# Designs tried in a protein design chat: VH-VL binders against Probable Brix domain-containing ribosomal biogenesis protein. Part 28

Target 1, 224 residues: Probable Brix domain-containing ribosomal biogenesis protein, of Pyrococcus abyssi (q9v200)
Amino acid sequence: MMLITTSHRPTRRTRSFGHDLERVFPNSLYMTRGKKTIQELLMEAYDRGYERLLIINVWKGNPLKMTFIKVHPDDWGYLGYLYLHGVKLQREMGFRGLNPIREDMPLVVTTAKRVGLDHLAFAQVFSELTTGKFVPRGDKSLLSIADKYNTDVLAVIERHPRGIVVNFYRLDVTKERAVGPLINVKIWIMEDGRRWDYKEAFGIKVKPRRKEGEAEEGARKDSH
Below, E stands for the ipSAE of ESMFold2; O stands for the ipSAE of OpenDDE; V2 stands for 0.75 times the mean of E and O plus 0.25 times the DockQ between their complexes.

## First folded at step 18 (VH-VL; framework fv_anetumab)

Design r3 (from q1 with heavy chain S100R V103I; at its last look DockQ between E and O 0.03; V2 from the best seeds 0.00; counts 0 for: pae E 7.3 > 2, placed apart)
Fold by OpenDDE, look of step 18:
Structure r3 (fold): chain C 224 residues (1-224), chain A 120 residues (1-120), chain B 111 residues (1-111)
Amino acid sequence: as target 1 above (224 residues)
Amino acid sequence: QVELVQSGAEVKKPGESLKISCKGSGYSFTDYWIGWVRQAPGKGLEWMGYIYPGDSDTRYSPSFQGQVTISADKSISTAYLQWSSLKASDTAMYYCARHRGEITPAFDIWGQGTLVTVSS
Amino acid sequence: DIALTQPASVSGSPGQSITISCTGTRSDVGGYNYVSWYQQHPGKAPKLMIYEVSNRPSGVSNRFSGSKSGNTASLTISGLQAEDEADYYCSSYTSSSRYVVFGGGTKLTVL
């Protein structure tokens, strides 16, 4: 169960993305951020019984970052971050007006077939962030996996030329293709020190990282 | 039980039109593609095309594009294959089959087949 | 032309293991683990035996197995029985074009 919200003053597209996520995370809720502080959000999430708070950060009108926070009264903390190349909304994939999942079922996180170790690692990370269940794909069909775990929803980690993609299947909607949203991830960072960068993974010469300090300050200012 | 039931055998002359049917039962008809497969006498299987009854998205094999029309009526869980003008070369067994699409791209349920004979 | 190539015929004695190959002309046809195998007895509709290279549907004997190496998929039938005599077709799904392609079929004779 996840409470989903955005940074302050989200764009329409970002709100749409939040609603799309509400439709693929079981028993999750999108909430308008308004003027609420992170602390207020955490309290609300806790009171409502959510285990995660997801904050979608906006940059230049688009979803840029997904921040996952563990909801606990005594031990709330950041779990990890996804930095995004971009997203493709459900409506852009031809699906509109999907209903949220309110039945008790797990989010199964798996991969496309024949993916690399990085994809497997991310699938595990994504399951941790979302309280999903990681299931190795092997040679099994998505339907077979879904049936085994009694779920209608799967997050599938896929290859992408510029990162890693998360796509979502809703088998109660269609058994033919993914419904989205499609999330293109360029970087993920966990609080425990695990990380992945597409530039590093693909051997893209990254100009020497100027000092780490300045990019984090921009994201922190929006959290106050 | 999940099954596809096809219409009966047809005997036609060249130039005649024909529409054969495939009715699904025991499953959600709108959630699976229905494909048509041709098998000429003593020959192999040829994929002709398929339709998704949920939205009527239809795809054809390049070899059959413009030669036949695939359609569906989801209200009665029935798919159709039709010719405007039959040829002798259209003589074959025609199978409909359920296809799961991109998630499981295989024909897991087959109709019993419809024999179409076109002769002068 | 996109094609799957199968041997025209294979034979084996009861109790033996036989293998039928299916080779794609393109990586997207023979590759990506979307290979299926169908059994067809004379005068009957095809039956799905293997999907996604190596998965068996419910009700299919464990004597049937599938594998793939490169652009070649293989159907192996172990403990060959008289009832296994049939035509076998491989197929592949092309994700890019969403097409289905069948192989030319292989006639299996049980000696």
Scores: ipSAE 0.022, ipTM 0.571, lowest interface PAE 5.5, mean pLDDT 88
Fold by ESMFold2, look of step 18:
Structure r3 (fold): chain C 224 residues (1-224), chain A 120 residues (1-120), chain B 111 residues (1-111)
Amino acid sequence: as target 1 above (224 residues)
Amino acid sequence: QVELVQSGAEVKKPGESLKISCKGSGYSFTDYWIGWVRQAPGKGLEWMGYIYPGDSDTRYSPSFQGQVTISADKSISTAYLQWSSLKASDTAMYYCARHRGEITPAFDIWGQGTLVTVSS
Amino acid sequence: DIALTQPASVSGSPGQSITISCTGTRSDVGGYNYVSWYQQHPGKAPKLMIYEVSNRPSGVSNRFSGSKSGNTASLTISGLQAEDEADYYCSSYTSSSRYVVFGGGTKLTVL
């Protein structure tokens, strides 16, 4: 599915997060960044047949940004970004030693029941970023969705007081709760202009700023 | 039957407060979003905001943020729209509406409307 | 940023098909499948006719259909009847903070 790596000189926590993602994105690989450039990473991702490159960026020693890139030798491009409040590792949720998924199964992206418009929109966005299959939740159980789409792996978009949560289930491990990692998103931005910011969503006053990927450049020169 | 029943018409003066109500029945009130929609005389529909009565999670249109308060009392299956100080420009029909039960942004159940007239 | 543009009016004769457009951007109509259409007769509450671009609620005539291409959604009414004379509104989710936007409305006149 994707090649997963970090910014240069990651912390142990950031590497752990990358490995946790390797265990919930089917047919994906965590690769040590080392001295590799973005172009070298794209070549490796292409050579291995991955459709996406995911870079976990470090902020003050923590994995606080995820950058998703479309893989192609000449037509690669940035797809979008998640800025995080934080993460919870699988080991912090009580799960250790999970094997990566090498079977042919999709990642299903769905929501918790009774979510809002932001969660439906982000579930679609997250499925695009990850090449997952978006399945609207409605009143369906996770088990029935997983059975219908022949998968054991679901990313579930959930409500949070100050963000949007992504929680991962491995139904081959347990049917009772998420295994993680848990990702608490504060801002997401797509290069096509779709975006979400928790401060705007919850009515928190912020200073004006230009969002990445918005196409409004031009005559605004001396006013900024 | 699933119904949203709104409080009666109001005639007010500028500067007065007002709280209008929307009572839901025939469904699990706390499991669906309730939105408020304004329609000024002879004008189109304007979304004002919505609330999830289960936990009172509330969102507002930028045009109405800080201008009104949306709230709910889940014990009596009732949502509210409230002004602390009415303006003449608040004269309009106000609808409450429910999001359809597949967790979609479509309003499938509408109240009958509450006409609010603000004049002196 | 967000503008759902509808024609101010459309007209048709009984039995004709007419189409009402709703144009937005990639941040709303183009980027999401959450377009809805509402019919409103004078003095009445709006009625949901189409949701999620093309789905009809139970009890809505199959003369009403919806579609989307790029940033433009369309409501088509076939076999136009006198009772179809009403105002029609589209709506969509936009990426900003649970913001729902209605179009300006289209008055349909049956000639």
Scores: ipSAE 0.055, ipTM 0.634, lowest interface PAE 7.3, mean pLDDT 86
ESMFold2 (binder alone), look of step 18: mean pLDDT 92; pTM 0.948

Design r4 (from q1 with light chain N33K; at its last look DockQ between E and O 0.03; V2 from the best seeds 0.00; counts 0 for: pae E 21.0 > 2, placed apart)
Fold by OpenDDE, look of step 18:
Structure r4 (fold): chain C 224 residues (1-224), chain A 120 residues (1-120), chain B 111 residues (1-111)
Amino acid sequence: as target 1 above (224 residues)
Amino acid sequence: QVELVQSGAEVKKPGESLKISCKGSGYSFTDYWIGWVRQAPGKGLEWMGYIYPGDSDTRYSPSFQGQVTISADKSISTAYLQWSSLKASDTAMYYCARHSGEVTPAFDIWGQGTLVTVSS
Amino acid sequence: DIALTQPASVSGSPGQSITISCTGTRSDVGGYKYVSWYQQHPGKAPKLMIYEVSNRPSGVSNRFSGSKSGNTASLTISGLQAEDEADYYCSSYTSSSRYVVFGGGTKLTVL
């Protein structure tokens, strides 16, 4: 599915988050970034048969940004970005040592019930970013959805007061609740121009960012 | 107010069929699992099974599999428990209860119970 | 069959603290944090007192608390009152089979 890595010199928490994602994205692998360039990562991803490269960027010791890159030998490209309010790790949710999924199954992306259009839009975007399968929730149980698509893993888009939450269910582990990681998304941006900002969505008056504030979200552009 | 209201007490003979009901109100009926719990006289709680009314996904306890049928009519926010042929041993209080969450096993809302008496 | 084991009965005097244990297999209690506790007075429906090992629903007295160690979940009632006299049931969810399991129940007597 995807090769998962981090920016250079990740914190322990960020590495942990990467490993958590490895456990919820089927047939995915977390790789230590080391000194590898994006090009080297892409080559490695391609050689290994992955369709996506995910890079987790760190800010102030926490995961800040998820960058999704399409792996293609001739035309790799950025697909989109998720800017995060924060994450809750699997261990923080009470789950430790989950095994990665190595069986052939899809990541089903669905929503909680009674979500808004923004959540549906994001669910679709998230499925595109992850090569998951978007499934409208309707009145179906998560179990029914999982059974229908022969999967043990679901990403569920949920409401949050300050953004959109992605939570993960591993039904092979537990059917009682989500295992995480919980990803709180504040902004997503797709390469095709689609985007969502929680401030705009919630009518939060964004003081006109003086030009200087662009520097503080030090998403260190990994030097291409 | 969130509540589950069950049908009234039943007195039946062995071999008779029975269907009891549990009506939910005050919440989205299709969004929560409804479980059935048996309690024989002077005995403990026994989970029988649960149903998700939204799509009628139904799960049974092995002990009750094939012994009862759990169903729901979402159009009237009602869950059902039915027997095709009652036994004396089916004499018990039957509770319906709502899961507190979609996958949370805790039952936060309970019906008042339906007493079923089966005697010759 | 997966079973949760509770003591048949416990007793305490008013003002005392009592604990009811619920022991299961690792998959039942020890492996997951999905233990619930119910209070049942005679002739009444059960009432949820604790969920997910240690969380209290709204309206439940803070005298009730839950914990877990290993394969044993515990319900503690502090400052025991006469109204606490009831049957108490623990419950857990089996991840493998999608089943709910109840303990055998514990009769609490307030002396």
Scores: ipSAE 0.058, ipTM 0.666, lowest interface PAE 3.1, mean pLDDT 89
Fold by ESMFold2, look of step 18:
Structure r4 (fold): chain C 224 residues (1-224), chain A 120 residues (1-120), chain B 111 residues (1-111)
Amino acid sequence: as target 1 above (224 residues)
Amino acid sequence: QVELVQSGAEVKKPGESLKISCKGSGYSFTDYWIGWVRQAPGKGLEWMGYIYPGDSDTRYSPSFQGQVTISADKSISTAYLQWSSLKASDTAMYYCARHSGEVTPAFDIWGQGTLVTVSS
Amino acid sequence: DIALTQPASVSGSPGQSITISCTGTRSDVGGYKYVSWYQQHPGKAPKLMIYEVSNRPSGVSNRFSGSKSGNTASLTISGLQAEDEADYYCSSYTSSSRYVVFGGGTKLTVL
């Protein structure tokens, strides 16, 4: 389903996140970035038959951005971006040594039972970015959804006070809780113009910043 | 290519300390549990505990809690099993083995074993 | 308290099929896919033969198969060969405690 890589010179935490994603995106591969350009990565992804290229960008030592690219010989292009508050690794959730999924099964994207319209919109967006199958949750259990769509893997969109969370279940590992990784999204942007920003959704302001050595200019308003 | 190589056989007296090693190669050492399994002469396999070298999370069988120390040095891809005071009943073969945790809970790669003999 | 019960021994002639049982609880066998089987020849380390109840690792003969029914897992060896003579252990991972348990072992004798 997708080729997963990083920005150049990734941190250990970023590599761990990439491997965690490899373990929850069926038939996907984590590949070392090295010195490869995006064009070289696209060629590699196309030659191996992947539909998506995912690049995990690092900011201040943490995986803070995910870039999704459509793989196509003539019609490749950027699809969208997730900017992250942060991630929680599978090992931080108590799961170690999970194996990649080699069986032919879809990723199902759904939501927690009680979510808002922003979460439903993002579930659709995330399914488009990942080639997953969006399934509305309603009152259905994850097990009943997994059974209907013949999969062990679900990405579940959940509430968060300052963002939207994606959490992954592997029902072949345990039916009792998510295995992760957990992805806390603060902004998502699609190339077709759809977008979401946690500051707009929650009415949050960003505090003004002052330059080094400047006299105080007075309080500067920040945008909402 | 993927292998676990254990330290050599040991002959010890009761009351002595001992630390045996298990070095992993050919795989990402920090991404798998390393377990220790005891087998007394002519007896079955007994799980002693395991460690996740990535963060040093360590779990012990209730039968071995407080009796041994399991540790790892991830910089050299090595796990350890240690006794502070050996007993004659510690005479056994000790295996290390790689375990996949909750994903596919099984010991898929085994070391060759370290025979520990404790006698006076 | 938790025990995986195996017969102490089983025997068969070359070409026959034999089955080794492993009986436990729902948390060991019945409710989870966490049963594995190991073969051990004298003086050698154990070798993983079956994981997740019924899956064979690469390089393990398809003469070995695994199954479960209720709280009992079974290892079946078809077309028995002299080299199959060994000790066989079942094992379970209990997700409630995250402990590993081995059965007592079964000695297979090829007559």
Scores: ipSAE 0.000, ipTM 0.414, lowest interface PAE 21.0, mean pLDDT 84
ESMFold2 (binder alone), look of step 18: mean pLDDT 91; pTM 0.941

Design r5 (from q1 with heavy chain V103L, light chain R26S N33D S95K; at its last look DockQ between E and O 0.07; V2 from the best seeds 0.00; counts 0 for: pae E 17.3 > 2, placed apart)
Fold by ESMFold2, look of step 18:
Structure r5 (fold): chain C 224 residues (1-224), chain A 120 residues (1-120), chain B 111 residues (1-111)
Amino acid sequence: as target 1 above (224 residues)
Amino acid sequence: QVELVQSGAEVKKPGESLKISCKGSGYSFTDYWIGWVRQAPGKGLEWMGYIYPGDSDTRYSPSFQGQVTISADKSISTAYLQWSSLKASDTAMYYCARHSGELTPAFDIWGQGTLVTVSS
Amino acid sequence: DIALTQPASVSGSPGQSITISCTGTSSDVGGYDYVSWYQQHPGKAPKLMIYEVSNRPSGVSNRFSGSKSGNTASLTISGLQAEDEADYYCSSYTKSSRYVVFGGGTKLTVL
């Protein structure tokens, strides 16, 4: 469903994150950026039949921003951006050597059972960015949702003290826990004007804190 | 370092009110839930409820709904558990504990406990 | 009165492995991957040993491991040591409301 790459000169951690996304976005491909321009990437994505181009930017060794672009030869455009508190890689969650999904199945985007309105709004936004299918959670289990929509892969939008979390399940790998990657979102912005910012949502009640052993940075000032 | 420090032991009579405290330090107090867990002498752990001090979202175990009040004062990084009228059956150790959200969905930091004794 | 079922006691000798079970329902243990395990020594507060079924927090020995199958979670302690003698509690969430539930506890005796 998408072509995934990085900004120029990615770190190993950023490449690992891109490969992890390849393993949870069905029919997607991680491609080395090299010296390619955005226009070259768009043409290659179009030629290969992808509807989205995803670019991962790094700051201080960690993925910090995800840029989603609609692929079309004459009607391409930026769709939106996620700015991240951080990520947790599949290998940091105990999973190595997972294969990409090559079967024709949807990415289902849903939520944890008890979430706020901001999480529901982001589930819709994330489904738009990824061409996933938004499924309201209700009281349904993840297994029942996966069975109904004939998929093994779910992105689950979850509560987090400092943001909104996306956590990925591969039910063909295990039904017992998420496989990752885990994405902790601090800001999302859509080109149509919709946005969310943890400082505004939590401005009186939540202040960012870097966790021990991980180096996470704030939002970048670059439009890319 | 991250810690939760609870108020000292209490000896009370049935019918009296009581408010015990749990002060958090070394972390952003409003970023995490604070739960209260009861342990009667020789018995197991019972979850009573928790509060998110950031917006005061409070949830109670059905077994304790209406029996206690959980509150927080975020200006002093302190959560509270209170009774309007104690019973002898309220004699127990009471722990506060931090719930870390979806990244570590468990009670990862525990207070030292507050022993409450209710007797004539 | 909704609780997770644990054996009341287990025992083992130094160096052995033991497993403590935690049985719930599809509404808690079976429905979520948020099972956690706590160790409590006499007179002390509980300590988190395992979260999310099988993950160890920093500082917990790799002798402690967790797993889940269906509605039953398990804590396994390998290479038993005298200091492992304690009470062990499992915990999970209820399906409908994400309320927390604890098991009844298991007393581990190291012989």
Scores: ipSAE 0.000, ipTM 0.429, lowest interface PAE 17.3, mean pLDDT 84
Fold by OpenDDE, look of step 18:
Structure r5 (fold): chain C 224 residues (1-224), chain A 120 residues (1-120), chain B 111 residues (1-111)
Amino acid sequence: as target 1 above (224 residues)
Amino acid sequence: QVELVQSGAEVKKPGESLKISCKGSGYSFTDYWIGWVRQAPGKGLEWMGYIYPGDSDTRYSPSFQGQVTISADKSISTAYLQWSSLKASDTAMYYCARHSGELTPAFDIWGQGTLVTVSS
Amino acid sequence: DIALTQPASVSGSPGQSITISCTGTSSDVGGYDYVSWYQQHPGKAPKLMIYEVSNRPSGVSNRFSGSKSGNTASLTISGLQAEDEADYYCSSYTKSSRYVVFGGGTKLTVL
């Protein structure tokens, strides 16, 4: 159960992405950020019984960062961050107007077949961030996995040339394809020190950032 | 080339057992559901069931549940359809076919069919 | 009973457009977008012509198109040719039981 919101001035695309996530995270709610502070959001999330607060940050009109926060009155804290290469919205994938999942079911997080250790690691991280259930794929069918856990929604971690992709299946809506949104993850960072960077993983020589380039992470830390 | 190759035609008597095969090639056999479809002479297509060779998850049509057994040997990329005791009414063409996607029941690749004739 | 109903036969002249309907008799079938269409010539295996209501596999003529309205899916063949004479089957996936169901088939005759 997750409260989903955005930075203070989200673009239409970012809002759409938030709504898409509402449709694939069971028992989750997208809420307009407005002028609410993080503290206010946390209080609201807590009062409503949500375990996570997700804040989607925007950069240059697109979702850039997903911030996951643990909702607890005495011990709220950041869990982790996903930095995104980009997203493909459900509508862009041919799905419009999906209903949110309001039935009691888990988000099952699994992987495509024959993925690497990085994908498995991320699947675990993603399950932690989303309160989903990680299920190793092995040779199992997605259907078998879904049936076993009595779920209609699967997050599938897939390979991508630039990062790691999260895709979502809704078996209650199903087409041959995942419904999305497709989330292309560039970097993930957990508060416990675990992290992954696609550049490092793929051996992409990062030119030493000249000191001046720190400015591009324009993700306004909504610290207030 | 992606293909499904089925075993040859069978002529059997009622009460006999039979196992026919469908071998996949040109793709990852464990990643696609394989369905079996019956077509009686001059009749339409009937879905019998499908199996996921990766974990052998098998689903049957209610009409065929307990009447046949669908299995697979992933080591040789082969799916099977078997009867313990054939009936005259089992006379039909039997097709194996591959689902086009993980969750998509569209059969994009078909075997050539196996004709099973059951007569006294 | 979960069933897909097709007309037994349809006919058309060369160059005409014909439509074959496939109607789900159950909510489990009719409301689902996993509708496929197959062409079967005599003595041949079925061929996938349309999947997911309206998608054409590679190699399938653009004369074949699919649509769905309510619980009825439709296969349209435009510019009818002699080679289109065949049996056509619709198929769907059941939402609840996850079964595949075929329609009764439609014999298309090109006059």
Scores: ipSAE 0.619, ipTM 0.840, lowest interface PAE 0.9, mean pLDDT 92
ESMFold2 (binder alone), look of step 18: mean pLDDT 92; pTM 0.950

